# Ledger of designs, part 7: VH-VL binders against q17rb8r558to768

Target 1, 211 residues: q17rb8r558to768
Amino acid sequence: TAELSHLTKNVPIFVCTMAYPTVPCPLHVFEPRYRLMIRRSIQTGTKQFGMCVSDTQNSFADYGCMLQIRNVHFLPDGRSVVDTVGGKRFRVLKRGMKDGYCTADIEYLEDVKVENEDEIKNLRELHDLVYSQACSWFQNLRDRFRSQILQHFGSMPEREENLQAAPNGPAWCWWLLAVLPVDPRYQLSVLSMKSLKERLTKIQHILTYFS

## First folded at step 19 (VH-VL)

Design x1
Fold by OpenDDE, look of step 20:
Structure x1 (fold): chain C 211 residues (1-211), chain A 119 residues (1-119), chain B 108 residues (1-108)
Amino acid sequence: as target 1 above (211 residues)
Amino acid sequence: QVQLVQSGSELKKPGASVKVSCKASGYTFTNYAMHWVRQAPGQGLEWMGWINTYTGEPTYAQGFTGRFVFSLDTSVSTASLQISSLKAEDTAVYYCARGPYDYGEFDYWGQGTTVTVSS
Amino acid sequence: SYVLTQPPSVSVAPGKTARITCGGNNIGDRSVHWYQQKPGQAPVLVIYYDSDRPSGIPERFSGSNSGNTATLTISGVEAGDEADYYCQVWDYDSDYVVFGGGTKLTVL
């Protein structure tokens, strides 16, 4: 339901790795606290929880991504294999705890739309350039690495005609961010950005570094 | 229908041993943990520990190590509690209770087994 | 060790509302489950996860949990509600299940 999709209070937080909009994030859950979290999310019908990387100062990062549960496989010994996909990005407003796992009050992040025609044109040009660079980078990877990426993350999403249709911008940007071997802090900085132009610029910088 | 059926009342002498059984039915036995709870006469509920019904690994609460042994017979969906070297203070009702593997709620209980230790 | 504190007894007149408390340090950070036990019977789950009600449990039973106190509320108390009530949590620090001392509810 719409109400369940906009969970902003006491959101369960899985503290583990980076998650991104539209990017699949399979999980193997074995800790009791997270078993409970997953079970509860299903029981309540939300089927969602937040994903954040760990932070030494605050337990977990100030930004994260919601994960939508698509499927859960309960193993006989109590473990779970959870099929999830990235949803909305969020900023943490308040931290809490429940049954040993972290919770948060959050606000969702959405990109700021560009309305100026010249800016839109420039954004499109930048987008197309960076997309081409991304494709080139991926094609030049060794077969072994390429295969691993494809197996884990799937294929790179195609270009979108409307760059501002989705609140999180083009899906391929998040896919690329997920597969690039960069520091989580850097990835987090990109995740927190509400400007597609800024994200593209940072992504381009990374691609240049690895070229 | 989920049911936990425990063995009958026991009267034992000090130093003897007793084995209480809990037979589960109406669900997949290995999908849930089995907990044991003790209740002395006129007293409250006391958690004794639990056993992983899939792996067979027992976990005992403080105070219930040594003389208390949790075991399984998965072929008949049965969990068992054995108490050795019985003492008068072991006189109580013993319950098995089903719970998830995440230390959640106990949604189904056995009817209880009264163990009386008397000289 | 984590400790749950319940009043030993609560008395209520028929038709009135009974409130049974369960105290614990930051108990709001834990899910509280409640059990009803009538004399000579096994405990029955009446509330789980602070406020959820199992099938078959009347709507008169409700639960709340915040801060240092969880509360089981029984509205429109009936004679049949006379029983012992126990709160229970999981102590994720020790991985122990912890019960409160129990509260005897007397219907006057």
Scores: ipSAE 0.868, ipTM 0.931, lowest interface PAE 0.5, mean pLDDT 95
Fold by ESMFold2, look of step 20:
Structure x1 (fold): chain C 211 residues (1-211), chain A 119 residues (1-119), chain B 108 residues (1-108)
Amino acid sequence: as target 1 above (211 residues)
Amino acid sequence: QVQLVQSGSELKKPGASVKVSCKASGYTFTNYAMHWVRQAPGQGLEWMGWINTYTGEPTYAQGFTGRFVFSLDTSVSTASLQISSLKAEDTAVYYCARGPYDYGEFDYWGQGTTVTVSS
Amino acid sequence: SYVLTQPPSVSVAPGKTARITCGGNNIGDRSVHWYQQKPGQAPVLVIYYDSDRPSGIPERFSGSNSGNTATLTISGVEAGDEADYYCQVWDYDSDYVVFGGGTKLTVL
């Protein structure tokens, strides 16, 4: 149900890698604590857990992304093969622990919509420019790297007619951030942004760096 | 229907050996660990350890790392507990219990096997 | 060597509510499972993951867990509830199972 898929208290947290809205995040899980966490998620019907990157100062980052479980295969040798996709972004409000894995009380993040007509025009112009830059970058990749990206992440999502319709902004932005070789702290900064303009500006800087 | 059926009661002398079997049915045997739990007369439940039914690797609780041996015959979905050099203090009911390969619960238990060690 | 403590016995009048406690350092950070064992019988799971109820267990069985105490609550107690009750956790440092000492519930 919608209530079971919109958790905010004592959310189980997998501390591993960066995850992004709409982006697949396949996982191989070895530890009994995380195997339990995932099995409980299925048993309760929530089929979700948070993903946060580790942080030397706080054990895990202050921002993360919910992962929606699409499929899981539990193996007796201690492995779990988990097929997930990114959902809503969140900010960590309070940290906890259960059965040796991290938990958090969280606040979901959504983009702030721009209503000013001049700002909407500027946003559209920036979006189209950065999208073109991203397409050019992808087209100029070596065939080996492009094939790896397509295999693991699929094709770049199509541009969207209403770029502010989705609460997390255009899916192609998240896809691009997932495939670019960027420092986790920079990625985390972008994940936390509620401004599509700021996100596009950061993506533009990243693309310029790799051009 | 998930069932764990244990072998019958045993009366043994000190120094003998005993093997308690636990036959599983109604599920894929190797998808769950098998635990052994001891209960001495008038006492509580005492975890002895578990065996990975897929790899055959046993884990023994502290105090059970000697005369107690867990084994498997996966061809007949059977876990076994062998106790060697029996002592009077080994007198107890021995249970097998199924658990997941995580920090989960024991949802199905065998009926228990009473082992009595007396002169 | 994580330790669980339970009172040796609890008495309750028929129709009233029994509360069986399981104490441990930061037990609220662990999932607590509860088993009922009637004389001469194998244990039966009655609560798992602190508060979840297996199929076939009456709704009058419930559980809670916070801080240093987990509690099994049986409302509307019946004579058939007389049994020994064990709490159980996993010690995630050793990967060992830990049982409480058990509590005998008597319905007077």
Scores: ipSAE 0.650, ipTM 0.837, lowest interface PAE 1.2, mean pLDDT 91

Design x5
Fold by ESMFold2, look of step 20:
Structure x5 (fold): chain C 211 residues (1-211), chain A 119 residues (1-119), chain B 108 residues (1-108)
Amino acid sequence: as target 1 above (211 residues)
Amino acid sequence: QVQLVQSGSELKKPGASVKVSCKASGYTFTNYAMHWVRQAPGQGLEWMGWINTYTGEPTYAQGFTGRFVFSLDTSVSTASLQISSLKAEDTAVYYCARGPYDYGEFDYWGQGTTVTVSS
Amino acid sequence: SYVLTQPPSVSVAPGKTARITCGGNNIGDKSVHWYQQKPGQAPVLVIYYDTDRPSGIPERFSGSNSGNTATLTISGVEAGDEADYYCQVWDYDSDYVVFGGGTKLTVL
């Protein structure tokens, strides 16, 4: 129901990999604690859980992304095959534990919209430049690497006419961040950003490094 | 519709063996683990362990690793508990119970099999 | 090694509310399942995952779990509720099942 989709307290957290809004995140799960977590989410109808990378200081990172369960297959040998897609980003407010898996109280993040006319113009110019750089980088990949990305993540999303329509900004930015071979700390930094300008600038730095 | 039907009560002498069967119906047998739970007269429930009905691998609680053997016949959707070298202290009701392959609940139980060990 | 503690008995007048406790160190971090066992019968699941009710169990059965105590609550108690009640968790450190010692509910 809609009330279940606004989960913010005692949210189950899968501590594993980086997830991004709109990006598929297929999972293979072996541990009974996570198998329980996923089965529980289906039984209650929430059909979602948070994904965070590990952190040596706090067990898991201060920022993450909700995963929406699209399909799950439980196997008798304890394996679970889980098809998910990224939803809302969040910041961790409070950490907890249930049945051996982590939980969190969270607050959801969304981009701060720019209203200044000069800033909107500059944002569009930056967006178009970085989008062009991303397309060039992807087109110039070796066929093997490019094919692996297409198979695993699909094609780059089309650019959007209204850059600020979606709460998390353009989908192509998240797709690109998911496919770039970047350190998790840098990825986490970009995930936490509420400024599209700052995110585009960071993506540009990454693309320049791989140029 | 889900049913677990256990074999009948047994009267045994010390040193004998007994085999308790638990026949499942109304569901895919290998999709759920089978647990065994003991209840001595006037006592509480005591978990003995479980068997993976897909792989056949048993897990025994501490204290049940010697004389107690879990087994399967998947062709007839049946789990069995064998107790060898019976002692008077083995006098109890033995239950089978179905559970998921995680930290879940026991949603269906057999009716119980009373094993009495007396000279 | 994880231990669950239940009171041996609870007495409640018909129509009143029974509360059966299950104590354990940080039990709020575990999911608690509850079973009803009438004399000479197998246990029946009445609450799972702290608060969920199986199909066919009346709404007057409810559960809670926080801190070191989980509680099974039966409102509007009837004579047919007389039974032994067991709490159960998984100890996720050992992967073993743990039952409480049971509580005999008497309706007087």
Scores: ipSAE 0.643, ipTM 0.833, lowest interface PAE 1.3, mean pLDDT 91
Fold by OpenDDE, look of step 20:
Structure x5 (fold): chain C 211 residues (1-211), chain A 119 residues (1-119), chain B 108 residues (1-108)
Amino acid sequence: as target 1 above (211 residues)
Amino acid sequence: QVQLVQSGSELKKPGASVKVSCKASGYTFTNYAMHWVRQAPGQGLEWMGWINTYTGEPTYAQGFTGRFVFSLDTSVSTASLQISSLKAEDTAVYYCARGPYDYGEFDYWGQGTTVTVSS
Amino acid sequence: SYVLTQPPSVSVAPGKTARITCGGNNIGDKSVHWYQQKPGQAPVLVIYYDTDRPSGIPERFSGSNSGNTATLTISGVEAGDEADYYCQVWDYDSDYVVFGGGTKLTVL
């Protein structure tokens, strides 16, 4: 199981939308190539594949997020409903093809830890500020939008005490990034960042824009 | 146990029609596509096409349009191949084969039906 | 149209290893399935997705696929392995299933 969790070679890539760590990503699969991909991922026991947005130059983006399959419903008409959740972020090293779907050799991304006490303090302050701004933004949304977000993405994750415990940082940051109506290119830039400070800064900028 | 049981051998005259049936059992019929494969005497396997067992939509390979018709009777989990205006070159063993809807492997095959077209 | 090329025949002594090749343009980018067909019988799936074995197929049967060649390998060949072997792929460009021409394996 541990070996399967660190798939880095010939990773199947679903080219569709942005995915984020810890964020649920339900999929409706109808193309044969992706049905095959999903079935194969289950059969091999990996139960995971990469998600990348499309790119006009390279077929798909240089960065993406792994999706863990939690449940698959195979429908008689050939469609599949796939319940997935975001896992590790990755950078694409090499692109390939298998049975019509894209594959990639990848490296996983993890945040760089801040070790200086003063920097940690500053990071905490920034985190708390942006979290508060995010909460305010969400609370000020119209009821119908708020309900839609809650239905699709669930509730905003709570503030974490240890900001550096997870390799991808606080979960609420990714939730927020997923629900903010920003350009995928912008979201991708944030996804690729290994600095929590940089991500928070970008998120804060977006929140300010929508306030 | 998954089984595909085909109808018996057929001897037909040129210009006649034949209908080969393939009855499936041991699994949910509509969960898998049904493919048809032809094998002429002493020759290799030739894919004819497939039928969606849920929607009933057939897809024919090049060279198997017009005279070849795939059909279903889902009430009895049966797929059928009808060949009209039979020709001598239609003499072959015809197989039905189960496959997933993603064009994967054919994991179960019928026993084959020999169709002989002779004057 | 996509074409799969197999040698028409392969001969091997009992106990030795037989290798049956299936050539195709960038076949490594496709999943290859292999079928065994004995005289007067229907084909039987022996390898699927390049390397996987169905239940009931001996471990002596293995598959590989890279570049322009897929290979079915049968180690410790037995008399009962004498049969025709076919490779098969799905061509996602044409949306057709394609079979190789078949290889007759003779056990000497």
Scores: ipSAE 0.836, ipTM 0.919, lowest interface PAE 0.6, mean pLDDT 95

## First folded at step 20 (VH-VL)

Design y2
Fold by OpenDDE, look of step 20:
Structure y2 (fold): chain C 211 residues (1-211), chain A 119 residues (1-119), chain B 108 residues (1-108)
Amino acid sequence: as target 1 above (211 residues)
Amino acid sequence: QVQLVQSGSELKKPGASVKVSCKASGYTFTNYAMHWVRQAPGQGLEWMGWINTYTGEPTYAQGFTGRFVFSLDTSVSTASLQISSLKAEDTAVYYCARGPYDYGEFDYWGQGTTVTVSS
Amino acid sequence: SYVLTQPPSVSVAPGKTARITCGGNNIGDRSVHWYQQKPGQAPVLVIYYDTDRPSGIPERFSGSNSGNTATLTISGVEAGDEADYYCQVWDYSSDYVVFGGGTKLTVL
């Protein structure tokens, strides 16, 4: 049994939509191959699998996010409702297949820490600015859209005091990326970034576009 | 304890029909698919197909369409295999086997039902 | 159709190790399950998902699967291990369950 926190070889990949760190990702599983995948993940105790969007050239994208299974409801007809949450980001190193579903050897992604005091200050200022813009954007949404977002993704996470405490940076950035109506390719570009500054810059650009 | 208990041996004439039953107990019947496997004398295992115990939808392997019918009686947790227009080549032991809905392993088997077709 | 190939027979002396192979095109991309069948009895699952053992199956039974060959290994073979062994996979291309031809294990 692979260590739960370091599953990097032959990781089962659910090819479907974008997933993000800390963001809930409920799934309705009806295909036999994914039923098997989920069942196996529970049996082995890993309770994890990767999520990647489809790619026309490579079957699935080069980057994805691990999903942690919190709860599984097995339905009598064989379907499953799976409650998952985003964990670590990863890059695909090698692709494989098992029982009809995709597998991958992966490496985990973590943000590069900024150590210079001036850079940290600038990063904080950028963060606070973009956070404010995000809040404004969300507040200005129509009530029905806001309600839908809240229902599916929950509330926007609060601003964090330590921006570099988590390997994936602030949670609100991923929440926002999940709710913004942008192209998956754009979302992937942000997901692959190891610089919080770069992510914030991209997010700010999107917010400006939708303002 | 999970158990699959099949009906007794059958001796039939060519052209006749037979119905083999498989009664499940010790688990929720509809949580698992029921598969059917045939084994001719001195031969290997041959998968015949399966039935969704929740929806009742049968799926037949190639070569087991037409004369072979899977059915359910969920009220008594029983799956059944009916073979019509019996032929000598239908002589075999027929097994029911429990499996998940993902084509995984067969973890429990019936004891088998011998069907002999003889003139 | 997907085909699994097993040797028709394997012979082993008591206390030795028996290896039963199951060949298939890229069988490593499929989960292999193994069944033991003694004369006049129903098959019994002995290995599932290539390597896992059901409860009650001795540790002497192990499985491996890579490339084009899956292998059931029985260490310290006992007289009681004499049986027919079948490998099985799911062909996700056709949605068929496929059995190997079976291997008769004889304990000398």
Scores: ipSAE 0.871, ipTM 0.932, lowest interface PAE 0.5, mean pLDDT 95
Fold by OpenDDE, fold request of step 21:
Structure y2 (fold): chain C 211 residues (1-211), chain A 119 residues (1-119), chain B 108 residues (1-108)
Amino acid sequence: as target 1 above (211 residues)
Amino acid sequence: QVQLVQSGSELKKPGASVKVSCKASGYTFTNYAMHWVRQAPGQGLEWMGWINTYTGEPTYAQGFTGRFVFSLDTSVSTASLQISSLKAEDTAVYYCARGPYDYGEFDYWGQGTTVTVSS
Amino acid sequence: SYVLTQPPSVSVAPGKTARITCGGNNIGDRSVHWYQQKPGQAPVLVIYYDTDRPSGIPERFSGSNSGNTATLTISGVEAGDEADYYCQVWDYSSDYVVFGGGTKLTVL
């Protein structure tokens, strides 16, 4: 219980796909180890676990995102459909194992705030530009793909007035990162960034490539 | 309240067959796996395997294949263990135990069924 | 196969603390469950997932698990605590449930 109750120590890690702040991440859990992990997360009251992609060298990536369990549907045969949403980003400090699933000591990531007025202005301009590009990209997608994205991820979040209000920056950036057909390693690099400017720059680069 | 009620004691001769039943109540039968545990006289607990109460798929531990058969009657929330070609070494108390589908703890046990095999 | 090792017996005076160990290779990487079994009765879960107590189990019962040893601790031992105690784990390598050999706790 102690290991599963801490949010920074011995955090259970689901090794599967990329997860992002504020982005829904439904999971179909069928492996016993993850059934156990989910059940314990609920029993201990944390209702959270980390999501990381697989890594050849380290078992799982050095960065991930916490998932908040909103609802669990247990199927009669022991499988479960888990409704989760992305929370805090984290960096892995130490890796462990429990009952066949991975654990980690983690450090949460938050964006570094920009204080300079000129930099804030520039950041806003970049933000608005990239947002517009994102909208254009999405609108130009084939109807089939657009519908699939909307069904799975929902609509792209609106722009926020205060870009630095949330520790993870604007939600639309994460939504976009989730739907862009890029390599998980590239997505991971963006996830690890503590600079909104850097994230926007990388996202813009991707959008340009797909335009 | 959760209850597992097993069938009564059995006295059998070598070569015979026995069927031990475990009736579950107080919960949704198919939401939990049913495990079987053997305990020979004066010995410890030995895991025999488990059965998926929804699919009916049994899994047997090493040493409990062939003569041991797990089965279900879901209409009456009952799991059963059948032992064929009984041997003297099969003399033991047999327990059914409820567990989650993640190989976790056994939170409820049957009262046990004593099977005695003697000529 | 994965093996759990328990001492065959432990003796303790009433009111004292009993410690029952369960040894296993890297057992700390596994959740340990403990069962109490009195003569002629079915086992009863007393500790699960190393440290958690089921409803109805006294606070005198506690558990720990680290490294190669898990321990069931019974403080303020009572005559009624005399029983066999078994540790159990899931061997996720083989998908087997494994029990220890059991420990007879005698209250002197």
Scores: ipSAE 0.899, ipTM 0.953, lowest interface PAE 0.5, mean pLDDT 95
Fold by ESMFold2, fold request of step 21:
Structure y2 (fold): chain C 211 residues (1-211), chain A 119 residues (1-119), chain B 108 residues (1-108)
Amino acid sequence: as target 1 above (211 residues)
Amino acid sequence: QVQLVQSGSELKKPGASVKVSCKASGYTFTNYAMHWVRQAPGQGLEWMGWINTYTGEPTYAQGFTGRFVFSLDTSVSTASLQISSLKAEDTAVYYCARGPYDYGEFDYWGQGTTVTVSS
Amino acid sequence: SYVLTQPPSVSVAPGKTARITCGGNNIGDRSVHWYQQKPGQAPVLVIYYDTDRPSGIPERFSGSNSGNTATLTISGVEAGDEADYYCQVWDYSSDYVVFGGGTKLTVL
């Protein structure tokens, strides 16, 4: 089929919420357009679609995250619960429509690795500091809030030995951004970042506000 | 194998009522919506609406919100179309067709039931 | 209120290619399904989602959809292809189904 020939053109877009690499994103699907979008994704074997938040000027944001379909649970009333996990981040190049849902031509984003010894040392120091701040913030939450986070998102991912091994940087950064109650515009700016240093700096600012 | 078998043709007088049945087999009845399509003599296909086979909730196209009633008997995997206060203009072939619960295609159709309304 | 337009008839010689059009405003943004109906018979799905063929439909049936026109193409036309052909979309603003008026394919 034409859909098997490219994963960057006419990508189906679910316009709903913020999604992040490695983070689960469970969905309840009841609208015919999104039921179709998911059924076609399974039929074509791609088992993926993009997630973007809405945008007043352009229908949906300029950046998003691909969701990988893990499982679909059909409810008795014909609706479904779709278990997804965030994959690659992307930038929107061109917008379109199909069957009432949005589509996009996209380009994928990856972090730019730093190679300089002094920069690597400084990045490690910043990472360890911000990670410690994140752990402190999470352990000092009121029990109700911590329980809600654990139920919906699971535990904070463990530290990674190589900070720059994953194309999107450490998974704990994305987990933390998913659980923090910040404005979607701020979250979008972090999603678009290709610098781990910038991401850690933004996370540090957010954590300072909650400290 | 998926099959939709409709009830036999009917000859009716104006003012009477008719019930066209559509019995499904070869699949889980509640996993697909049931659609009704009318075709008057010498004319094209006209969508009448559909019924959610799990909830029983019907949706009628404009022009079919009065005398036309969709119903189910899930115990025998059967959808029905009842037309009351029959008019000569109701003379047509009536088809059932199954579709997914989305903007999808009609992959299986009943054989059609001819309803003739004449004095 | 979405409208599909089909020519009332198309004639083609045996072995040649038939092209049946389905016009609609921005129809390329919709999935088009095609049905074949032979006299006295129920419709049969021949193309869905613009280009896909159900099992049992020969490869000489194909579809395309872009801009304001979707097209059903039948290559190597046979006498047995003589039928009415309907295009169908969903009007996603109303959640209603819309059929084209139908095209009678005649094989001369």
Scores: ipSAE 0.656, ipTM 0.856, lowest interface PAE 1.6, mean pLDDT 91
Fold by ESMFold2, fold request of step 21:
Structure y2 (fold): chain C 211 residues (1-211), chain A 119 residues (1-119), chain B 108 residues (1-108)
Amino acid sequence: as target 1 above (211 residues)
Amino acid sequence: QVQLVQSGSELKKPGASVKVSCKASGYTFTNYAMHWVRQAPGQGLEWMGWINTYTGEPTYAQGFTGRFVFSLDTSVSTASLQISSLKAEDTAVYYCARGPYDYGEFDYWGQGTTVTVSS
Amino acid sequence: SYVLTQPPSVSVAPGKTARITCGGNNIGDRSVHWYQQKPGQAPVLVIYYDTDRPSGIPERFSGSNSGNTATLTISGVEAGDEADYYCQVWDYSSDYVVFGGGTKLTVL
């Protein structure tokens, strides 16, 4: 049930790449430690683990995204083919190790809702402007790059009527961050943000740089 | 029902060879690794290594890279341990045990095969 | 070259609780598996991943693991629990399996 998915203690961490809410993260896993981690998550019924990028100071970054396992195939040749999708974002509170892979105690992140009517109006205006800018950027890509994005990530999600309904904000923002060729520090900064306005502003700056 | 059935006990002279078989049933043979474990008289368990039942690739623990050979016959779901140039110190019970293809546990064991080497 | 240390024997009265230890450097960072071996028989898995119990193993068998010590606990000990008990981990630097030396449980 949904209450079984609220893990916050000794959460298994795959240290590899940046993951984002709602974005698929397909994995091909050869390492016995991660093959074990995935098998145990299925066996225990949690069917999820955290994804963090590496960090030179602390082995892995202070922020990450939970991956929900949708399907896994254990191959006898030592590979695991794992189909995942991004879920909740988190902050790392405490680091540990188990069976050769990293673990963490975590705190989940959600966007704070804007309640002021003038600020809601300004947020909608900013959202629509940045969405339009993102669409223009995507359509102006060279054909081979656009085709690769469509093949691996699918189409940009449609804008949402209620842009504050989802706890992580609009899905198209995360899709865009997954496909943009940006500095990992910017990616991590946006992942950690609880303000949709700040996230949209950072995305706008990135898109302006690529214009 | 998962079962590992080993070949019968052997009495051998030094310098001879022996082949211990382990026949698996009740599961898909290639989905699990097969491990070999030695137990000398009055002693504890000693891991000898394992074989990938899909690829046939063996891994040997330190000290077992010479006279000990793991092999398979997947057509009859059987793993085998061959010991050549037998020595008195090879006298032991030899177990096969099933494990996952990761850092997991041994959930099913064969009954053991006693190999006695005496002159 | 990871090393596990077990006491060679433990004695306990019937109906009491036996505690069998498995020592190792930072063993709490590893999953510990426990096997029971009765005389003349193959080992049987009784605890895995520190605390999990296979189907068919009585609830009076339990496990814990923290710091440098993992412990197999058998409450309400019966004569039929007399056996050798082995702990086991993986050495992730070598990808080798490591067994403890074994502990003989005697029920007096």
Scores: ipSAE 0.643, ipTM 0.850, lowest interface PAE 1.6, mean pLDDT 91

